# Ledger of designs, part 31: VH-VL binders against q9umr5

Target 1, 268 residues: q9umr5
Amino acid sequence: SYKPVIVVHGLFDSSYSFRHLLEYINETHPGTVVTVLDLFDGRESLRPLWEQVQGFREAVVPIMAKAPQGVHLICYSQGGLVCRALLSVMDDHNVDSFISLSSPQMGQYGDTDYLKWLFPTSMRSNLYRICYSPWGQEFSICNYWHDPHHDDLYLNASSFLALINGERDHPNATVWRKNFLRVGHLVLIGGPDDGVITPWQSSFFGFYDANETVLEMEEQLVYLRDSFGLKTLLARGAIVRCPMAGISHTAWHSNRTLYETCIEPWLS

## First folded at step 1 (VH-VL)

Design k4 (framework fv_dargistotug)
Fold by ESMFold2-Fast, scan of step 1:
Structure k4 (fold): chain C 268 residues (1-268), chain A 121 residues (1-121), chain B 106 residues (1-106)
Amino acid sequence: as target 1 above (268 residues)
Amino acid sequence: QVQLVQSGSELKKPGASVKVSCKASGYTFTSYGMNWVRQAPGQGLEWMGWINTYTGKPTYAQGFTGRFVFSLDTSVSTAYLQISSLKAEDTAVYYCARVFGWELPDAFDIWGQGTLVTVSS
Amino acid sequence: DIQLTQSPSFLSASVGDRVTITCRASQGISNYLAWYQQKPGKAPKLLIYAASTLQSGVPSRFSGSGSGTEFTLTISSLQPEDFATYYCQQLYSYPTFGGGTKVEIK
């Protein structure tokens, strides 16, 4: 039989957004037990990411405990960052495939309608002032704001992303790295036509330097220092990169070709 | 006109509870955070914490956890402060205040008139 | 927790005098400093934010200066309506207030 699949949604999202994904899985892997977690839905998706990690952790523990053969995670957008932290903080996770659907793994630096709605007079060039305050860090979207022109503020103020990426020291970093390295496969999915994730290469651990030139994963200090295990996973053959053009941000979980190409092969 | 209007003064016995309201008008309630500030008789201003009016998430300053609860009702643009198991040292004027500049968190620009809570036997 | 120390705690001055109040932070807070005026029995009123930016509707005789750890509120020509207690506040971290400076006009 097929391993159970746990789905973690993104910003302003809920389980209903995955109805097409569930249909695809049922067609190709009939009998798969799929659990889409109904936590931090809609407006509550703006709550701090560490709070979300705690809630999702409590929900996934019994699912993983009942599946000794292992489970798969499919984590969409902001949900991919939640899953990154889950894999690091859980001493006993049994995740085989971690499938990250267009998640800003190195952070976000782009004008989005969500940020404009919360902070209507702000531009991406001055959002660092809001996001790197204690006030801003109470919003999930600010937890992964990564301004390449104020990297010093990002490193000192980010309460979430800088810590899980090992970009700032943390007492638990060694344990988090050991835990993350237990994952079977890290499947990274994203593309240039996403329109929300900026730069889109953030979904593949690439990001802007101070001149807004994108540097790929292998040029990041996080990778070079192997801060949470990316270099080790790549050497092990455990990282899968699946870029696809022509897919907008809200379509990653409802595109059949994307599913067949990038997701289906990793559901055992 | 942008304003915050608080409920009237309260006289309570030790051990009772009190719920102070702060009703906003003249602006979009969910676009600005709401802070609570306490001032004991003859003393200075003390920040108690804030509530994110968009997400409903409260954050409490050190010393204001447990007995103090921030909540809101967005349908009537109102924030609430509830204090349980009242003690004599809770006697103070309680202010709600809007944080100025979600985009530039610089100050509290609009304040309620204050609610005097007196705790005595 | 960032501590703010105001000095003096009390001063008495004549109408027309130049009054200076200082606020010192226990660590660097850049320009995330606001000043408030509070009259007896009333809520505080915002005077200055971002260390030196005057709030709309506040008389130009009020000015703020400073950055880092030392800040100053100045009233260039004290008026009778300026009888009040003044507070500084930092918003670099979770907010804290100074102890206040009571200004009495002779």
Scores: ipSAE 0.007, ipTM 0.543, lowest interface PAE 9.4, mean pLDDT 90

Design k5 (framework fv_dargistotug)
Fold by ESMFold2-Fast, scan of step 1:
Structure k5 (fold): chain C 268 residues (1-268), chain A 122 residues (1-122), chain B 106 residues (1-106)
Amino acid sequence: as target 1 above (268 residues)
Amino acid sequence: QVQLVQSGSELKKPGASVKVSCKASGYTFTSYGMNWVRQAPGQGLEWMGWINTYTGKPTYAQGFTGRFVFSLDTSVSTAYLQISSLKAEDTAVYYCAREYYDSSGWPRFDYWGQGTLVTVSS
Amino acid sequence: DIQLTQSPSFLSASVGDRVTITCRASQGISNYLAWYQQKPGKAPKLLIYAASTLQSGVPSRFSGSGSGTEFTLTISSLQPEDFATYYCQQLYSYPTFGGGTKVEIK
């Protein structure tokens, strides 16, 4: 029998977006229990990420408790950051595969329709003024805003991403690292044609330096210092990179070829 | 107390197969990876690869693909190393070793099996 | 693969001596280095991990230092039971071992 799958959606999203993914899983792994969490749907996805982590934590506990052989997580876009935090705050998680679908793991620095809807007059170059305020940090999208030209503000003001990446110190960092390292596989998925996640390499723990040149995961301080376990996971063969061109941001969960190539192999 | 107990020595002819076992006790078997390390007579330690005890997924070092297979039986907390088409150069002591990391996250091989001598000769 | 070079490969010493063994990595490995002791006919025993952290139960005469590419294992006052072969190991990437240093009686 197949391990249960838990799905965590993204910004302005809901469980409805995953109907194709569920069909693919049913075709290749019939009998798999798939739970798409319908928490923080639509506008509620704007709630602070730590609030979302707490709510999703309460929802996943009984699912994990009923699956002694383990569970898989499929986490889309913003949901991938929620899942990063879940793996760190839960000292009892039994996650085998954590499948991150085009999630801005090192942050976001790009204009998107979602940001323009929330802040119509903003440009990516001046959004730091809003996002790095106490008011801005009450919105999930600002929790992972990472302006490479104002890294000092990001490090001081980010209430979520800088902490979960170990870029700013936190009392629980050592325990969070230990918990995260319990994951069986970290499956990273993303691609150059996403059109929303900027830089797209953020889905693979790459990010802009101060000149907007992308540095890959192995050149990041969080990797080199092994702040939350990336170097340790890579050393034990637990990180899987699955880039694919030709896929737009809203299509990661509904592309059959991507599913067969990047997701299906990790659903035991 | 943590213990890793391996199967006894084997004497095989070239072309035969051997299966070495490593039985773990004193901890939750699926919480830590199991590594395999080879030591040829008079030589140093050589890492062969590891198996994720939770997923059952093996990873092999370069040079140990094809003829070498890592597997598990989680119901009896045992890891296995199978070598097919044995060659004289496979003569070595084979060790299993637990990869442990604490809340600081630093990995180490904290417990080792006693070793299994596999001798391949005509 | 990351290569580890140990020196010396062989060392003669007397009881009470301070002995130092070095391990050099072909690239930076931070503190992902462990030291093991192997006595004839026995499995290796973990002495030190994270470059400088002493494993529980290991005598305090053993110490490790270094980071990045240059590491040392020091035995401050060699005892009869310390005559053995010592190996460094990196766990920064796929694990690799140094060639070993045999410490024997002078």
Scores: ipSAE 0.000, ipTM 0.403, lowest interface PAE 17.3, mean pLDDT 88

Design k6 (framework fv_dargistotug)
Fold by ESMFold2-Fast, scan of step 1:
Structure k6 (fold): chain C 268 residues (1-268), chain A 122 residues (1-122), chain B 106 residues (1-106)
Amino acid sequence: as target 1 above (268 residues)
Amino acid sequence: QVQLVQSGSELKKPGASVKVSCKASGYTFTSYGMNWVRQAPGQGLEWMGWINTYTGKPTYAQGFTGRFVFSLDTSVSTAYLQISSLKAEDTAVYYCARDTWGYSYGLYFDYWGQGTLVTVSS
Amino acid sequence: DIQLTQSPSFLSASVGDRVTITCRASQGISNYLAWYQQKPGKAPKLLIYAASTLQSGVPSRFSGSGSGTEFTLTISSLQPEDFATYYCQQLYSYPTFGGGTKVEIK
């Protein structure tokens, strides 16, 4: 039988977003038990990411406990960051494939509809003033705002992303790294036509330097220092990179070619 | 004070077109989505679709593609519904309604326009 | 589309009565359920959202309950101004409305 699949949605998502994904899984892996977690849906997806991590943790524990052979995670957009933290805080997870579907793993620095709806008078260059305040850090999207022109403020104020990436010190960092390294495969998916995730290479642990030139994962300090295990995973052959052009942000979970190429092979 | 004010009633012949307006005031227009809801005489409420006021991109419910067009003029905080090739079955009150969160499905429609009656008859 | 079935479609009640209206979804919609009141010739007015949260300014005699597929709107002590048609709405996927429940004076 196939391992159970747990799906974690993104900002303002619902299970409707995964209708096509579930259909594809049923066609290629019939009998797979797929659980789309209906937690922090709609505006509740704006709650602080650590609060969401705790809630999702409580939901996944019984699913993982009932599947000793392991489970797979498919985590979309913001949900990919929730899943990163889950893998770090759970000292007993049995995740085989962690499939990160267009998630801003190194953060977000772009003018998008989502930010405009929340902060309509602000440009991306000014959002650091809001996001790196105590009030701003109460919103999930600010938890992964990464302004490359104010990296000092990001490192000091980010209550979530800087900590899970090991960019700022935390007492649990060593345990979080050990837990994350238990994952079987880290499958990274994203592409240049996403239109929301900025830079799109954030889905592959690349990001802007201070001149807004994208540096790939292997040039990042978090990789070079192996802060949470990326270098170890890559050396183990456990990182899969699957970029695809022509796919917009809301279409990653509904493109059959993407599914067959990047997701299907990792759903044992 | 949030208000949505719609254009006045229209009486049209079959085959004509109509353009209904919904002018918003009292809030930042581009921060909230705008929905269109139809109610035929003596019938219930029917969601037609929404438009993202920041991007201008419309989404239509099944049955409201082709003859129905949602558009905006953000400079005057106004949303528009255009219906072409009018049929008797289009006779209804058309409402605009503000979505609580503007870039996806909201949690509820908190403010509504007063409605525009479109009557299609010979 | 997700179908919403309201029952009853019509009820007669007297001032002071407890009125209960039911809304059933064709599939699970969590708590993405809102209730609206519509008086003749007027736009709908939001009463309740997230299944049970009362909109600001709505009298406390209105309450909502339920989650998943079964939801209820209750008016604990009907007032003259409450004679109207009530609609449930789901926003879990593409929004759909129930058929409405007309509350008329006995």
Scores: ipSAE 0.006, ipTM 0.404, lowest interface PAE 15.4, mean pLDDT 87

Design k7 (framework fv_dargistotug)
Fold by ESMFold2-Fast, scan of step 1:
Structure k7 (fold): chain C 268 residues (1-268), chain A 123 residues (1-123), chain B 106 residues (1-106)
Amino acid sequence: as target 1 above (268 residues)
Amino acid sequence: QVQLVQSGSELKKPGASVKVSCKASGYTFTSYGMNWVRQAPGQGLEWMGWINTYTGKPTYAQGFTGRFVFSLDTSVSTAYLQISSLKAEDTAVYYCARGLGYWSGYDRPFDYWGQGTLVTVSS
Amino acid sequence: DIQLTQSPSFLSASVGDRVTITCRASQGISNYLAWYQQKPGKAPKLLIYAASTLQSGVPSRFSGSGSGTEFTLTISSLQPEDFATYYCQQLYSYPTFGGGTKVEIK
């Protein structure tokens, strides 16, 4: 039989968004137990990411305990960051494949309609004033706001992303790295036509420098210092990169070709 | 050289109010949560809740809402516990303890503790 | 709330004895369990966190084990300064403490 699959949704999302993904899994891996976690749905997805990590941790422990051969995680958009933190804080996770669907792994620096709804008069160049305040860090989207023009503020004020990426020191960093490195496969998915994740290469641990030139994963200090294990995972052959053009942000979990190419091979 | 220093013992009448302080030193105050733990005479440890020192947001355990208020003065690295409408059953030693962390989702242990403040409620 | 049950509540032992204290959780808590020592009139002191990780400065005779719902604190050779009350604590959800185990001299 197949390992169970746990699905973690994204910003302003819910379990219903994954009906096509569940159909694809049932077609190719019949009998797979798929649990789509319906915590932090809709507006609750704006809660601080560490609060979400706590709630999702509580939900995944019994699922992992029932599957001694391991589980797979499929984590969409913001949910990929939740899963990154889960893998680091859980001393006993048994995750085989962590499949990250277009998640801003190095952060977000771009305007979206969702940000305009929350902060209607702000431009991306000015969001750092809100996001890097104590009040701003109460919102999930600000937890991964990464302004490349105010990197010192990001490093000092980010309560989530800078810590899980090892960009700022944390007492638990060594344990988080050890825990994260237990993952069997890190499957990174994203593409240039996403339209929301900016830069799209953030889904592959690439990001802007101070001149807004994208530097790929292998040029990031996070990778070069092996802060949470990316260099070690890549050396093991455990990182899978699956970029695909022509897919918009809301279509990663409902495109059959994407599923067959990037997801299906990792669901043992 | 991390230290948590609490205010001195208090003897209060039923119905009065008390405010216990916990002054932190030797670390960045906003990097760790501050917890409050109660121990009634001859009893065990009871977690009352915590306050996120970066955001100022308090979280109370079941049974510690209404009369109990957690607050901060970050300019002097001090956390406060206020108890209003004191009752005899509030007689206990109250401890502050560094632990939890907004950044770590409640997984930091209580590694440093204040010396405790005895609050006695007696007529 | 996650409930923690400690056993025994009271233990009488002699210097040099091997002492074992058990903590059982009402639901799975992974390894998010800490152990504290409290001496009369003093604040608790952290001994062990993450079920088995010894806090800096704590003597090696203290060890912790377990995962999920059953956890154990062991003192391999009890010393005079170890007579105290011991508490387990879960950090998996909102923190809760066990009822305590008082280790007294025989």
Scores: ipSAE 0.006, ipTM 0.437, lowest interface PAE 12.3, mean pLDDT 88

Design k8 (framework fv_dargistotug)
Fold by ESMFold2-Fast, scan of step 1:
Structure k8 (fold): chain C 268 residues (1-268), chain A 122 residues (1-122), chain B 106 residues (1-106)
Amino acid sequence: as target 1 above (268 residues)
Amino acid sequence: QVQLVQSGSELKKPGASVKVSCKASGYTFTSYGMNWVRQAPGQGLEWMGWINTYTGKPTYAQGFTGRFVFSLDTSVSTAYLQISSLKAEDTAVYYCAREPYGDYWGLGMDVWGQGTLVTVSS
Amino acid sequence: DIQLTQSPSFLSASVGDRVTITCRASQGISNYLAWYQQKPGKAPKLLIYAASTLQSGVPSRFSGSGSGTEFTLTISSLQPEDFATYYCQQLYSYPTFGGGTKVEIK
């Protein structure tokens, strides 16, 4: 009787990461059909995000069609951005709860081991030279690189995040906003001890200004302009914020207390 | 000029193999996915699958796995369709057609090759 | 996969007539529908994408409308060169084509 759950993984990740999450769901909501999408695993997670969105869309269509009562999405890290785009490009999606597990919703500006693997000699201050090129935009991680010291380059060069956030104009923006607003609940999860998502408040639509001072969601132009519906969703009571300290980036999908507090209440 | 040029017609016996080419020019090859579409004599259009021109990964529609292989040579901006163990029912015109990545993905296929007739008979 | 049903499968009309072809999807496909024209012995030509956007170079007598499950292609004033088979295609999931509508000029 529970709505099906679709899980979308993150950067250099696979379905194996969610075995504990599946155990928790089975314990609290027995009989739930959980589909962890085995697409763009490992190195393939570096493919451009729009390509990943198309692949995941093809995978979710039959699942949504078989569940007229609706489905839930649980989307981890980079996967949360894939799910953001899915909700915008699908005007017949039937998503009830969109649960975003520590996803860089306003972008990333921090040195991580994944970036060092790809660009070992680059500091975060210099990645804008690579990421804001046409070549760099062919890598998923550059699709959400958001350098607060080069916001003009981010707005002009980002082929993904700036567009889905409505920070740069797009012909489909009105339709994307209408589609996104059909979501039942937007559940945002993240915390200060994540250690990868920088700033961690990006998971809650907060981000750095030019002085690297974090401005929260309600101070962002995308919220104030209601570019893709955040202000409307908040006014509707549809945004849930669930920050939790003490959880590292790779532990969001395997912490029982987090599951019980932030995820379980939204799986009808 | 943006165009897709396919190889010439083929006449094959059952059990043989054929390799159809589709050469792109006038655009950045890796910025568009490449679709393969088949049309049997007197019949409608049938989508066979596509290949990601950036990664080289093919996706096949139901019924077009095993004997059908999509591949690329990005150095010459060419996509290939290989059919092994040919059967009479494979007789058709095979088209390549490009589709943009990104925001316009899934809206339409704007440039098509001229088609390659593959005839399988004995 | 998603099935597309075109009607009629065949029509005969005079030059100057208004022609309407319908395409019905077995499930909602938003505006991810394209229309193609195929003349005998030639590759299909994209006429309309995103259900209603006219492809560059296509005469303005062609128009598309619809969203979700019901779509139409209209030719406002049929010309001799419009003799062709017309196909709808959904690109919402794995692409599928309708069965085609053959238009004969009387």
Scores: ipSAE 0.006, ipTM 0.417, lowest interface PAE 15.4, mean pLDDT 88

Design k9 (framework fv_dargistotug)
Fold by ESMFold2-Fast, scan of step 1:
Structure k9 (fold): chain C 268 residues (1-268), chain A 122 residues (1-122), chain B 106 residues (1-106)
Amino acid sequence: as target 1 above (268 residues)
Amino acid sequence: QVQLVQSGSELKKPGASVKVSCKASGYTFTSYGMNWVRQAPGQGLEWMGWINTYTGKPTYAQGFTGRFVFSLDTSVSTAYLQISSLKAEDTAVYYCARAEWFGDLSYYFDYWGQGTLVTVSS
Amino acid sequence: DIQLTQSPSFLSASVGDRVTITCRASQGISNYLAWYQQKPGKAPKLLIYAASTLQSGVPSRFSGSGSGTEFTLTISSLQPEDFATYYCQQLYSYPTFGGGTKVEIK
């Protein structure tokens, strides 16, 4: 039978968003046990990411324990960062495919409707003042805010993303790297028409330099230093890149062609 | 008009508990953080912590963990401070104060409640 | 935590005097400093934020200056209604207040 699938939603999201994804999985892999985690739904998705990681960890442990052959993760948007941390903090995860669905893996630097709803007078150039404060780090969206013009502040103040990416030292970094490297496949999905994830290449570990020029994964110090295992995974053939144009941020989990091209092949 | 209205003064014995309320009006309650500040008689201002009115998450300053609990009732736009196992040293005026941290770049306390005097004596 | 030291702790001045209050931070806080006025029996009132920005409705005789570790609140011409205790507050990290400066009008 097929390995169980665990789905982790994104910012201001809930399990209802994945009804089409579940239909696609049932059509192509009938009998798959799919669990969409109903934790930190809606505005609770703004709670600090480390708090969300702890809650999701408690939920996934019994699912993984019941599936000795392994499980797959499908993690959407902000949920992809939760799953990154889960794979690092869990000493005994048995994840085969980690499918990251348009997640800001190197961070976010964009003027989006979500940010304007929370910070209506703030522009992306000014959000560093809010996000890199003690207040800001109590919100999930600020945990992955990555202002390329204030990289020193990002490195010193980010309580989440800079640590899981190995951009700032942490006592657990060696163990986190060892744990993350147990993943079978890292499937990265994203595209230029997303409209929310900025730069969209963040979903593929690319990001802005200080001049807002996008540098791809292989040019990042995180990759070159192999801080949490990206270079090792790529050398092992475990990283899959699946970019697709024409898909908006809220459509990644409901597009049949995207599912058949980028997700279906990695659900064993 | 933006207003923060706090509950009336309390006289308690050591070991009792007290719950101070702070009712907000004139603005969207969940768009601004709520801070708690204490002032002992004849002393200065001491920040106790804040609660994120949108997520409900409280953050406590050093020295205000354990006996102090921040909570909300968003349906009535009210924030609460509960102090358990009251000690004489808890005698103070307790203020709630709104932070305009969602609107601007500054984290200033622009509106304050009138204060609630909590007296702990035998 | 970041400590704020105010000086003087007390001053007595006449109506029309120029009053200066200083606030020193134990480490650099950029311009993340606010000033509050507290009158006897009343809640504090925000006067200045971001070290030098005057809050709407506050009289122009109040001004703030400084950055980093040294900050100043100035009242250019003291009025009877300015009898109060003044507090600085840093917002660079979790907030802390200075010890206060009590201003008595002679």
Scores: ipSAE 0.000, ipTM 0.434, lowest interface PAE 13.6, mean pLDDT 89

Design l1 (framework fv_dargistotug)
Fold by ESMFold2-Fast, scan of step 1:
Structure l1 (fold): chain C 268 residues (1-268), chain A 122 residues (1-122), chain B 106 residues (1-106)
Amino acid sequence: as target 1 above (268 residues)
Amino acid sequence: QVQLVQSGSELKKPGASVKVSCKASGYTFTDYAMNWVRQAPGQGLEWMGWINTDTGNPTYAQGFTGRFVFSLDTSVSTAYLQISSLKAEDTAVYYCARRGYYDSSGWYFDYWGQGTLVTVSS
Amino acid sequence: DIQLTQSPSFLSASVGDRVTITCRASQDISSYLAWYQQKPGKAPKLLIYDASTLQSGVPSRFSGSGSGTEFTLTISSLQPEDFATYYCQQLNYYPTFGGGTKVEIK
């Protein structure tokens, strides 16, 4: 039988967004137990990411305990960062495939309708003033806001992303790295037509330098230092890159061709 | 074989400009980043920045913003370094250097041009 | 940016000698260090990358070791063509070079 699948949603999202994904999995892997975690839905997705990590951890523990053969994670958008942290903080996770579905793994630096709804007078150039304050760090979107023009503020103020990426020191960094390295496969999915994740290469651990030139994963300090295990995973052949053009941000979980090409092969 | 060939030495007066070329051969030009490295007389190596040969986007190290411009012409597999408002302190050998394969991990330079000496004197 | 300190800055050696050059990084760079050889009037040549991986075509008498903040380049039996200046370089963005170690004949 197939390993259970756990699905973690994104910003302003809920389990309903995954109805097509569930149908695809049922068609190709009938009998798979799929759990779409119905936590931090809608506005609650704005709560601090460490709070979300704690809540999702409590939900995944019994699922993993019942599946000694292992589980797969499918983590969409912001949910991919939640899953990054879960793999690091759990001393005993048994995740085989971690499928990161258009998630801003190196952060976000771009305008979106979601930001304009939350901060209507802010531009991407000014958002660092809000996000890198103690108040701003109480919002999930600010936990992974990564302004390449204020990297000093990002490193000092980011309560989440800078820590899980090993960009700022943390007492648990060594243990987090060991835990993350237990994952079987890191499947990275994203594409140029996403329209929300900026730069889109953030889904593949690429990101802007101070000149807004995108540097790919292998040129990032976190990769070169092997801060949380990316270089080790790549050397093991455990990183899968699956870029696809023509897919908008809200369509990653409902595109059959994307599912068959990038997700289906990794579901056991 | 991989080869980077740079333009000849230049002698310029303070305030003038210079444009150094670096012509690549033996590989697909757009598959590798091109870097610029400076070496003042009797001194060590100093990384100036790089240009993405696929996108044409340059990135400059902090000390090299303003007067220094990286550009390229992909049709002839050539990268350029232009220095404006030359100062005596710009006297140096300028090297172009190819970044190694990205899957080989890290920012090392596997092939170098022979260097272009730029002398700035009155 | 990450600073690299090389020691010694200068050494005198004879053909057949074992030569050791040290490079210290201001912060942990894991194994992300390269070594270059530069002869007078010539461009640098890559010898070693990832601290210990020998570049294709480089003689086996050259070896690299170390991780974290302390790295070593060793030439097991110095040859006449090895008299040159050697530079370490950290492989993180922004790339930085050590000050160089000049190896000359006694």
Scores: ipSAE 0.000, ipTM 0.386, lowest interface PAE 18.4, mean pLDDT 88

